# Designs tried in a protein design chat: VH-VL binders against q8ixk2r445to577. Part 78

Target 1, 133 residues: q8ixk2r445to577
Amino acid sequence: FFGMLQNKGLTDYCFDYNPPDENQIVGHQVILYLCHGMGQNQFFEYTSQKEIRYNTHQPEGCIAVEAGMDTLIMHLCEETAPENQKFILQEDGSLFHEQSKKCVQAARKESSDSFVPLLRDCTNSDHQKWFFK
Key: E = the ipSAE of ESMFold2; O = the ipSAE of OpenDDE; V2 = 0.75 times the mean of E and O plus 0.25 times the DockQ between their complexes.

## First folded at step 3 (VH-VL)

Design ua3 (framework fv_traxivitug; at its last look DockQ between E and O 0.54; V2 from the best seeds 0.00; counts 0 for: pae O 5.9 > 2)
Fold by OpenDDE, look of step 4:
Structure ua3 (fold): chain C 133 residues (1-133), chain A 119 residues (1-119), chain B 107 residues (1-107)
Amino acid sequence: as target 1 above (133 residues)
Amino acid sequence: QVQLVESGGTLVQPGGSLRLSCAASGFTFSDYYMSWVRQAPGKGLEWVAYISSSGSTIYYVDSVRGRFTISRDNAKNSLFLQMNSLRPEDTAVYFCARGYSKGYYFDYWGQGTLVTVSS
Amino acid sequence: QSVLTQPPSVSVAPGKTARITCGGDNIGSKYVHWYQQKPGQAPILVVYYDSDRPSGIPERFSGSNSGNTATLTISRVEAGDEADYYCQVWDSSSDHVFGGGTKVTVL
């Protein structure tokens, strides 16, 4: 699966990654933004290694969750996907992070009506449902 | 430290041409999107154009499309704005600005260079 | 096309709190960035992604964005805070859009 990763509950919002520079893509947080399909900042790929890959430039980035964190941060992809980069996109649309055993949820950014994907306990909320468009 | 220094601004007649330059230093220029933002005298800021790190992606504000050309020379850490068919409404201070990821926002700006289009 | 509306001016006494609003239709659904510009100087980024603060910018500067209004808040205002402040968004249909700017005067 590839393209825009869109949230079901938070309609018209997609994964969005905006690194400071296109040649150093790691270390920053993935956010949610209105789906626009322009550029490459909303283009992601779900791989056979269960990675969510930011496939715009080399080296490629993969979404990871750092220890003790609930935010999605871009790391470099590795030949073998590390545990903190493994996600299961379920048939029901839930995006499950294997290591934390939590689900990715569209959440409101603090002091803002803007949004970010955060790890939360898995529920049946549509805000935890995702699909590629 | 990040520095952006614009040059080339001067007085030109309507219909004339002018080329602005921006010299960048203090960072890996080739890694960043760059933009031109202008400010008419006593007015607000208006985005003009941006160019991706490699130069492969370029966008313009509608009012300058077809007349202005943004380009860059990463080997020389330089950003350029070729302005043709200049109009009085193009009169402004033109700022060179570093874009933060596709230029969603601008984290560093130059001091600007004044372009005056007048008969 | 997106339109961002700022009040032309805001006056504030030293030590008090200044609030600069940026209005836009459903602006809360977008990330808003703020710039400070003093006369004859380059703009300076003071808030980005609604509420994040660049290194070197005092904690007195904060931002919020909800509904149809984004707000830049400057607490414990100092004389040096007198400047023009611009909000800015990026929109897929209009690219980069700036507000009209707000002149903050420290009384």
Scores: ipSAE 0.027, ipTM 0.666, lowest interface PAE 5.9, mean pLDDT 90
Fold by ESMFold2-Fast, scan of step 3:
Structure ua3 (fold): chain C 133 residues (1-133), chain A 119 residues (1-119), chain B 107 residues (1-107)
Amino acid sequence: as target 1 above (133 residues)
Amino acid sequence: QVQLVESGGTLVQPGGSLRLSCAASGFTFSDYYMSWVRQAPGKGLEWVAYISSSGSTIYYVDSVRGRFTISRDNAKNSLFLQMNSLRPEDTAVYFCARGYSKGYYFDYWGQGTLVTVSS
Amino acid sequence: QSVLTQPPSVSVAPGKTARITCGGDNIGSKYVHWYQQKPGQAPILVVYYDSDRPSGIPERFSGSNSGNTATLTISRVEAGDEADYYCQVWDSSSDHVFGGGTKVTVL
C-alpha cells in the first residue's frame, strides 16, 4: 500500500514528514497534520518487509522507534529491515510495532492541540486505526 | 550555502508593470515550492504567491490575482514575479522565500528588493 | 483561517520573559510557525510546528498552541531579542497567513 496514511479517529489528520533541514533529513520526528492530498511530505509506502517508507528523497527514509522511546523518527532504510523499523498493519487498521509490542496512536503533541504519532499500549481506539488513501 | 537573491525592484508609476527575479543557489531548486512574500514600509509580512516545484500548482493572494504572475525556470534556478497594473498599495519589499514540498513554513529568505509605486 | 491577531507591541525587561500571542479561530488545530525580523534584515524562522526549534535557535525560545491562541515565549530576554515577531499558519482554505506582527522592545 502507498499514499496518505490517514487516521480513522482523527479523519482530517495524516502522517506527515517535512524535513526541517535539507542536510539532515533523517533523525527528525514524524508528525500528523491536516490531510492535503498534495503528496510528497504526506506520501508513504507500506512494504512487504513491514516498513513505512518515505520515498520523497534519496536515500529512502524508513520510520523507526528507538528502544525506550515512544516517538516515531525517520531513519535510513536498510537492505534488511531492523526490528525497530517493523510495523504490522493489522486487519482492524492497527499499526503494531513489533519490537516494543505497542501500537501507533494519534496523540497530542506536548504544548500543542496538534497531533503526532506515538507508541501507546494497544487499545480498540479509533485513534490507533490507520488506512492508506 | 543556500542563497536567494532578488532583483528588479525600482520606482514605477501607478498602472505600470515590473518583473522581479530571484536567483537561487546552494540547493536543488526543482525540489522546492517557492513563494513571494512582501512587506510594505513599516508594515507586516504578507504572502503574495507560491508555485510548486514543477510549476504545475500556483496560488495567489486575492489582492494580486489577475495582475501578478509567478513563474519559474528550473533549468536556470530562477523564480519570477511579473507585476501588472501596479497600485500604490503594492509598494513593498518583495522577498523570495523557500518552502519544502507543500511548504508549511519558510525556512530561507532572500534579502528582498524594494518596489515603490508612486507618481 | 481568515486572520491571525497579534498585539502590536510587547515591552519586557532584560532577563524577564516575553510572551507574544497569536489569536485565530481554532488555531490549535493547525501548526503555527514563528519568525524573527530585525530592522533591514530578512525574517528568520525561530519556531516551527508550534514548539520545535531550528538548529542555532537558543532554547530560550519556545512555543505553544491550544484552542484559539498560540504563544511564542522568550525566556531570559536579551537586548539582541529586540525585533518584530510574526506568527504564520498554512490553512488549506487561505494558503499562507501571517499575523500582523509584534514589536518586542527590551527596556
Scores: ipSAE 0.375, ipTM 0.804, lowest interface PAE 2.6, mean pLDDT 87
Fold by ESMFold2, look of step 4:
Structure ua3 (fold): chain C 133 residues (1-133), chain A 119 residues (1-119), chain B 107 residues (1-107)
Amino acid sequence: as target 1 above (133 residues)
Amino acid sequence: QVQLVESGGTLVQPGGSLRLSCAASGFTFSDYYMSWVRQAPGKGLEWVAYISSSGSTIYYVDSVRGRFTISRDNAKNSLFLQMNSLRPEDTAVYFCARGYSKGYYFDYWGQGTLVTVSS
Amino acid sequence: QSVLTQPPSVSVAPGKTARITCGGDNIGSKYVHWYQQKPGQAPILVVYYDSDRPSGIPERFSGSNSGNTATLTISRVEAGDEADYYCQVWDSSSDHVFGGGTKVTVL
């Protein structure tokens, strides 16, 4: 799949990545922002290796979760996807992180009314359902 | 050493034309959205226009649409603003500003070039 | 019309905390960015995405954003912080919108 990865429950919000440093796309947090499709911020590829790739930049970025953390952080993609970069987009729309056994949920950013994707215990909430647009 | 250097600002009469340039260095210019932002004397900041990294997507504030043309030359690391049918209310310092990808914010600014539209 | 409202001025004694507000309808659902501009100089980014700082900006600059108000906080204010401060959002219907600016005076 390729396109904007949109949340079902938080309508009109998409995965977004726009780090401030051209040479350091690694290590910044993925956010949620109103879907707009302008520029390269909101375009991701879901690969056969179960990666969520930000491949509009060279070298390509892949979304990861560091051990013990709940935030989605950009890492460099590797030839074989590391376990912390594997997400299963299930038929019901849930986005399951294999290593942690948790689901990606739209949640409010700390100290803000803005939104970010975070790992949470899996539920049937529409805030844990995602689709490519 | 990100640098943005504007040039071309001068005194022009109402109805006149002027071309502003911005020379970029210290970064991969073709990776970035670029904007022009202006500031009238004693006033606040107003975004004017932006252009996508490839030049394929362009937006203008309503007050300049049809009169101003933003463009870029990625081979020469240069951003331009062609200003036609100038009005006294276009009098401002014009800043060149950088944003990554969509450029939700402006992380580097030039020092600006002053455009004065007066008879 | 997207409008961001800032107080025209704030006075703060050295060593104290300055709080600069940026008001907007449901601004808490948007990311707010802040710029410092000293007289005769270009603006510089001091806070982005509500609360993040660019490299080289001291920790005493911080931000928050909830409801209808975003706030830039400058703790332990120094004379060198005297400047105009602008908030800014990106809005898909209006593109980049700036507040009117707040002049911070360090007495």
Scores: ipSAE 0.272, ipTM 0.790, lowest interface PAE 4.4, mean pLDDT 89
ESMFold2 (binder alone), look of step 4: mean pLDDT 92; pTM 0.943

Design ua4 (framework fv_traxivitug; at its last look DockQ between E and O 0.05; V2 from the best seeds 0.00; counts 0 for: pae E 9.2 > 2, placed apart)
Fold by OpenDDE, look of step 4:
Structure ua4 (fold): chain C 133 residues (1-133), chain A 120 residues (1-120), chain B 107 residues (1-107)
Amino acid sequence: as target 1 above (133 residues)
Amino acid sequence: QVQLVESGGTLVQPGGSLRLSCAASGFTFSDYYMSWVRQAPGKGLEWVAYISSSGSTIYYVDSVRGRFTISRDNAKNSLFLQMNSLRPEDTAVYFCARDLYKGSYGMDVWGQGTLVTVSS
Amino acid sequence: QSVLTQPPSVSVAPGKTARITCGGDNIGSKYVHWYQQKPGQAPILVVYYDSDRPSGIPERFSGSNSGNTATLTISRVEAGDEADYYCQVWDSSSDHVFGGGTKVTVL
């Protein structure tokens, strides 16, 4: 699966990654932004290694969850996907993080009009449903 | 306290229409899929329909498709079932239920049910 | 569509163990949920996700699922356990599916 990773509940919002420096693509948080289908900032790939890969250019980035965190941060992809980079995109649209046993949910950033994907306890909320478009 | 309360069940003639309501309280209603499940007198449980948290996804059991409409009003913490072209075989206690997700979908909260009787 | 098969009835003496089966083609690859229903009452979830137990449900209730059979086990059965029990699965292509139910009688 590849393309825009769009949220079902938060209509018209997609995974978005736009690092400040294209030469330093890791260490920043993945956010949600209006789906625009332009450029590479919203293009992701779900791989056979259960990675959510941001492969617009080299080196390739993979979404990870750092210890104790609930945010999605871009790390470098590794030859063997580390446990904190493994996600299961279920048939029902839920995006399950294997290590934390939590689901990715579209959430409003506090005191902001911005949205971000966050790890939360798994529910059957449409805000936890995702699909590639 | 988490609670679901159904209402609207009554006696109707075949071909008639009826609208059931379910009032939710004690939880964030808009975060959950909701289902209607019915039980004919002396029979087992039969799932009827479910609706996603935002209402964007809806499914029906085949026997009611085209006749029943499930809907919700998240602002009012309410679930609805519009039943048209009712048949005697639709006679049942109708439960509203909160769908549970943990790798699969079950139902962890149920209302007391409301009886719908379709008879001439 | 999935079909779930339950025995129509199970009898058990007080203090003994009741086992209620739910058969289905490769049901072990799905998650099974169990409900208890007493006469005139709404169903109550007693086991979910094959073997998880909701808060407030006694440890006497347990579940397992493998192959073509899921099982609800009620240990140290009490008179109050007399009820109908239903298994249920969900499938993206089959929606919610209930078994036919099992009447558990405490002798």
Scores: ipSAE 0.281, ipTM 0.774, lowest interface PAE 1.7, mean pLDDT 93
Fold by ESMFold2, look of step 4:
Structure ua4 (fold): chain C 133 residues (1-133), chain A 120 residues (1-120), chain B 107 residues (1-107)
Amino acid sequence: as target 1 above (133 residues)
Amino acid sequence: QVQLVESGGTLVQPGGSLRLSCAASGFTFSDYYMSWVRQAPGKGLEWVAYISSSGSTIYYVDSVRGRFTISRDNAKNSLFLQMNSLRPEDTAVYFCARDLYKGSYGMDVWGQGTLVTVSS
Amino acid sequence: QSVLTQPPSVSVAPGKTARITCGGDNIGSKYVHWYQQKPGQAPILVVYYDSDRPSGIPERFSGSNSGNTATLTISRVEAGDEADYYCQVWDSSSDHVFGGGTKVTVL
């Protein structure tokens, strides 16, 4: 699948990536922002290797979760997807991170009026359901 | 160490006015939204009002709009509720509460409450 | 404003699981917070954002929220869990909404 990755519960919010240096896309956190489809920041691809790719830019980025962390961080894609870059998008819309055994949830940043995708214990919450637009 | 302490609750006659205060300590008060929540004797919780961290955004439950005014003084770590035209149905314990996140409206720190009684 | 429906009471034996529901139209699209209140005391937050726990709240408190129902689950219930429990949502119109409360009795 390709497009804007939307949250079911937090309506009108999409995965968004806006690195401060467009020539270095690695190491920055993925956020959630109002869905708009402009500026290429909200286009992602879900691949047959179970990657979520930021592919409007070269070199392509793949979303990863570093060991012991709950934040989604951009890494370079590799020929064979590393385990920390694999997400299972289930038929019910849940987005499961296999290595951590947790689900991606729309979460509010602790000291902000903004939202981010974070890993949480899996539940049936609509804030853990995602779809491409 | 994080603490909220309400004061100013007392007996007042219908049509009267009262000002409640809430003193905050142990955290950066100016970073947080604040709420007033009340509970009538033997009843459930009712949200009354909230105010954003800067004081620029304010909301009230319909039953108090136009009669109550929420305000804050970030330099003094204080939250206030000015209550005018009081009615018997305003009788309640009034709690001051800190919002868990800016704009999230979950309340993670509560004061002990102050009792307001509106009666002849 | 939305109306949140909670059962007035729930009885549970010590060591068993209590489930407290909060019903609302499309409540799964809203974040739900849960509060515990013992007689004569201020409420305390036990679950927020559907399923997160504040520091100091035991893991046996958990939550879920989907469709028209949010649920607070208390596993391995203790006598000290006897209290009133309130659900609360943030309405996108900027109003807070509380449920009517559920009295949990540990028999």
Scores: ipSAE 0.007, ipTM 0.631, lowest interface PAE 9.2, mean pLDDT 86
Fold by ESMFold2-Fast, scan of step 3:
Structure ua4 (fold): chain C 133 residues (1-133), chain A 120 residues (1-120), chain B 107 residues (1-107)
Amino acid sequence: as target 1 above (133 residues)
Amino acid sequence: QVQLVESGGTLVQPGGSLRLSCAASGFTFSDYYMSWVRQAPGKGLEWVAYISSSGSTIYYVDSVRGRFTISRDNAKNSLFLQMNSLRPEDTAVYFCARDLYKGSYGMDVWGQGTLVTVSS
Amino acid sequence: QSVLTQPPSVSVAPGKTARITCGGDNIGSKYVHWYQQKPGQAPILVVYYDSDRPSGIPERFSGSNSGNTATLTISRVEAGDEADYYCQVWDSSSDHVFGGGTKVTVL
């Protein structure tokens, strides 16, 4: 799958990565923003290795969650995907982060009413359901 | 070092035309949305236009639509603003700005600006 | 088209905290960016995505955004912080919208 990764519960919001500059592609938080269809910062690829790739940059970025954290950040992709970069996209739309045993949920950013994807205990909430558009 | 250098600002009469240029260096120009932002003397910032990295997506503020044309030449690392049918209220310092990497949400690098004065 | 409202000026004593507000309908649901502009100079991005800081910006600059008001907070204000400050959003019409600006004076 490839395209905009949209939330079922927040129907207007998509995965989004718009970092400060090209030399700081890693270490910043993935956000959610209104789906705009203009590509680039909202264009992601889901791979057979269960990665969510930001492939409009070279070298490619891969979404990861660091140990003990709940925020999704950008790392560089590796030839063999490490466990912290693997997300199982299930048929019901859940994005399951295998290493942490948690699901990606659309949630409020700290100090903001704006949204970000965060790891949460898995539920049947539409805020934990995602699809490629 | 990342730089944006504007040029072309001058005094023009109402109804006249002018082309502004912005020379980019120190980064991969073709990966960025680019904006023009203006500031009238003693006034605040006003966004004018932006253009996507490929040049295929372009937006203008209502007051300049149909009169101004934003364009880019990625091979030359250059951004342009063609201004036609200029009005006294277009008098401003025009800044070239680089939007955040691969998107259009905000600007992280700005040039020093070039002054356009529209007066008789 | 959105309209963002800022107070035209804020005065603050050295070492105290300055708070600059940016008002807009449902602005809390939009990411807000903040710029600092000193006389005769180009703007500099000081806070982005409501509360994040670019490299090189001191941590006494912080932000928040909830409901109808976004706020830029400058703690332990220094004379060098005197400048005009602008908030900005990218709205649903695909426009960049700036607030009117706030002149911060350190007295």
Scores: ipSAE 0.647, ipTM 0.890, lowest interface PAE 1.5, mean pLDDT 91
ESMFold2 (binder alone), look of step 4: mean pLDDT 90; pTM 0.931

Design ua5 (framework fv_traxivitug)
Fold by ESMFold2-Fast, scan of step 3:
Structure ua5 (fold): chain C 133 residues (1-133), chain A 120 residues (1-120), chain B 107 residues (1-107)
Amino acid sequence: as target 1 above (133 residues)
Amino acid sequence: QVQLVESGGTLVQPGGSLRLSCAASGFTFSDYYMSWVRQAPGKGLEWVAYISSSGSTIYYVDSVRGRFTISRDNAKNSLFLQMNSLRPEDTAVYFCAKVRYSGSYPFDYWGQGTLVTVSS
Amino acid sequence: QSVLTQPPSVSVAPGKTARITCGGDNIGSKYVHWYQQKPGQAPILVVYYDSDRPSGIPERFSGSNSGNTATLTISRVEAGDEADYYCQVWDSSSDHVFGGGTKVTVL
């Protein structure tokens, strides 16, 4: 699985990562943006270790969720994926973060005009269904 | 389909004022940063200004700072550029362009432009 | 304030390869985007983040970026590729910076 990771409910929105500084790839939040079909900032790979990897000019990044948080942030990939970087892509399209027991949902950022992927209780909503395009 | 339509360009005297408008459709306008990019006749592209999705973050190229004001009305899907103290070197086709955010993002869609001529 | 240098013009025969360069200090450490503009029309994005193509752009268009030079390559050139091409980068001191543009003529 690789490509643009698109949301079923928030149609036309894809995972997107493009930090303000290209020389500091890690530590920023993953966002959602209209799918442009161009790859790069929207190109992700789902690995056999249950990682969601980002293709960048700098060292490869892996999406992670810190303990007690609900935001998806970019970390450096490790030789053995830590639990906070593991997402289970289920047959129905849900992305289950096993460490937190929550699902990735497309949501509007509070007090903002932006959309972001956040961990929420699993509800089988189309906003929690993802597929590679 | 994304569409951006500029209007307001006309002949204006040096020292005069003019307001440009850009009407957006085909995407959720309030989710995107918007920019103005200009092109003098027979010359290249020059970025002028951008405004964040909410309107709270604004940046200008140095040559227009203090003279131009970028603004937006998300309820009407409209972008504006108020130009004051116009100079002959401001003569250009002005494009509105859609951009994701500040930083290394490309301008993915552009309007057809509106011509501003500053001349006596 | 970075400056991007492009050759003013490039001539190429149909079916041959055109190469448009974009020179800038340490440009290989930045993301480069390329735009095509035909007379009387708005620019369109043809290559972005150095080497990727938007949906709908022919695979004949490709890009590279290393050291002090980024390059847009158009293989198997067609008459419809005749246009002005602009490179563009972002940096924190200058925001968005465009190259001077290169006129590609298909002769």
Scores: ipSAE 0.000, ipTM 0.513, lowest interface PAE 15.5, mean pLDDT 84

Design ua6 (framework fv_traxivitug)
Fold by ESMFold2-Fast, scan of step 3:
Structure ua6 (fold): chain C 133 residues (1-133), chain A 121 residues (1-121), chain B 107 residues (1-107)
Amino acid sequence: as target 1 above (133 residues)
Amino acid sequence: QVQLVESGGTLVQPGGSLRLSCAASGFTFSDYYMSWVRQAPGKGLEWVAYISSSGSTIYYVDSVRGRFTISRDNAKNSLFLQMNSLRPEDTAVYFCARAGYYDSRGYFDLWGQGTLVTVSS
Amino acid sequence: QSVLTQPPSVSVAPGKTARITCGGDNIGSKYVHWYQQKPGQAPILVVYYDSDRPSGIPERFSGSNSGNTATLTISRVEAGDEADYYCQVWDSSSDHVFGGGTKVTVL
């Protein structure tokens, strides 16, 4: 699967990663932004190893969640995918993070009109349902 | 005052070259993707080329690829279109257009008034 | 590459509603933007991301997009709405694609 990863509940928003500096493509938070249909910073690949890869810039990045955190952060892909980089895209559209046993949810960023994907307890909310467009 | 002002349009012989300029003011030019959009007399809008905020990503419509070059100078708040091997079908008003703020690329929220390029003998 | 089809013209009486269609294969999966262009002037963005309005654009302008057709709706049309209207999408092939334009005549 590859393309723009769009939210079912927050219908106009897609996974988006545009690092502040192209020389520093890792360590920053993945955001949600209006789907623009261009691919580029909204183009992701879901791999057979359960990674969500960002291939638009080099080196290639893999989305991860660090222990005790709820934000999705861009890290370098590893030869063997670590547990914090594994997401299961389930048949109902849920994006399940294996290490934390939580689901990715579209959420409003504190004190702003911006949106971000965050780990939350798994529910049947449309804000936790994702699909590639 | 937020605005874009194009210049450089003139009469050129087929096979000739011409450079268009667009001067931006009233906003942080280096934050925006920029495009050139043209309109032949009595016809519709046609996108020509776009350039990313840093200048590293550039795309052209197929009909001008290899003949036109889009570039920008962020220090001078200027966008350029170098046109080579001009053909009569390149005759059009050329608009400088700003893409919506950096992460809403895909639409044009600010346009210049255009500059007319006529390619004819 | 996407091809967007618009009717060449639409006639509407003052105070009535004008509807301008933009046809394209699976256009409902893309985001459609609409521009108004009056004679001798630059285009102005009137609707973006299918249905949102820029600041300063009256509520009479609205948009929708589903399936194979996007629509720009202008309610309570005024003489000053007479113009050419263009739909536009960003294609995943990295192209900005415009429709052929629709001339709205207010009579």
Scores: ipSAE 0.000, ipTM 0.521, lowest interface PAE 15.8, mean pLDDT 84

Design ua7 (framework fv_traxivitug)
Fold by ESMFold2-Fast, scan of step 3:
Structure ua7 (fold): chain C 133 residues (1-133), chain A 121 residues (1-121), chain B 107 residues (1-107)
Amino acid sequence: as target 1 above (133 residues)
Amino acid sequence: QVQLVESGGTLVQPGGSLRLSCAASGFTFSDYYMSWVRQAPGKGLEWVAYISSSGSTIYYVDSVRGRFTISRDNAKNSLFLQMNSLRPEDTAVYFCARSPKYYGSYAFDIWGQGTLVTVSS
Amino acid sequence: QSVLTQPPSVSVAPGKTARITCGGDNIGSKYVHWYQQKPGQAPILVVYYDSDRPSGIPERFSGSNSGNTATLTISRVEAGDEADYYCQVWDSSSDHVFGGGTKVTVL
């Protein structure tokens, strides 16, 4: 699958990655932003290794969750995907991070007016359901 | 030791006026949105009024708009509700409640004990 | 204004699971918060932003929010969970809207 990764609950919001420096794509948090339909910083690929790749740049970025954290951070992709970069997109739309046993939820960023994807205990909530558009 | 303490509730006749106060302590009051929520005897919760952390944004439930005025004094860590043209249906326990600074979605994480307002002849 | 519909009462045996629903048009697109209120006391926030728990609230409390129905689930119910429970959302019309409340009776 590839395209814009959209939230079922926050209907107009998509995964978005727009680092300030185009030559350093790692280390920043993935955010949610209004879906603009143009791909670019909202274009992601879900791979057979269960990765969510950011393909608009070289080297390619892969979304990861660092130990003890709940935020989704952009890392460099590895030849063999490490466990912290694996997400299982389930039939019901939930995006399950197997290493932590948690699900990706559209959530309000605590110190901001913006939305971000965060790891939370899995529930049958629309804010935890995602699809490629 | 985060606390909200309401005061001012009393018996008042229909058409009368009353001012409620809420004293905040144990946190930085100016960092929080504040609301008044009421509960009529034996009934459910009803949101009444909201004020932003700076005091610049204010919302009211339709039934009190034009009669009630919410205000705050950040220097004194205090929230107020001025109630005019009171009606019997305004009889309720009035709670002061705080919310973190979030846009478009607010949880009331701390509540005061409430103060009873009775509007009756 | 939008209306949130809750069942007026739910009965549950100790150790079993109680489920309290909150119905509203397209409520899955909004964030739902849940409050517990015991007689003569102020409400206490037990679940916020659909499924998060405040510090001090036991893991037995959980929430979900999908389509037109949000649900508060209380597993392994204890006598002390007997209370009125309210759902709440922030409406796009700039209003906080509460459900009518559900009285949970244990045993």
Scores: ipSAE 0.035, ipTM 0.720, lowest interface PAE 6.3, mean pLDDT 87

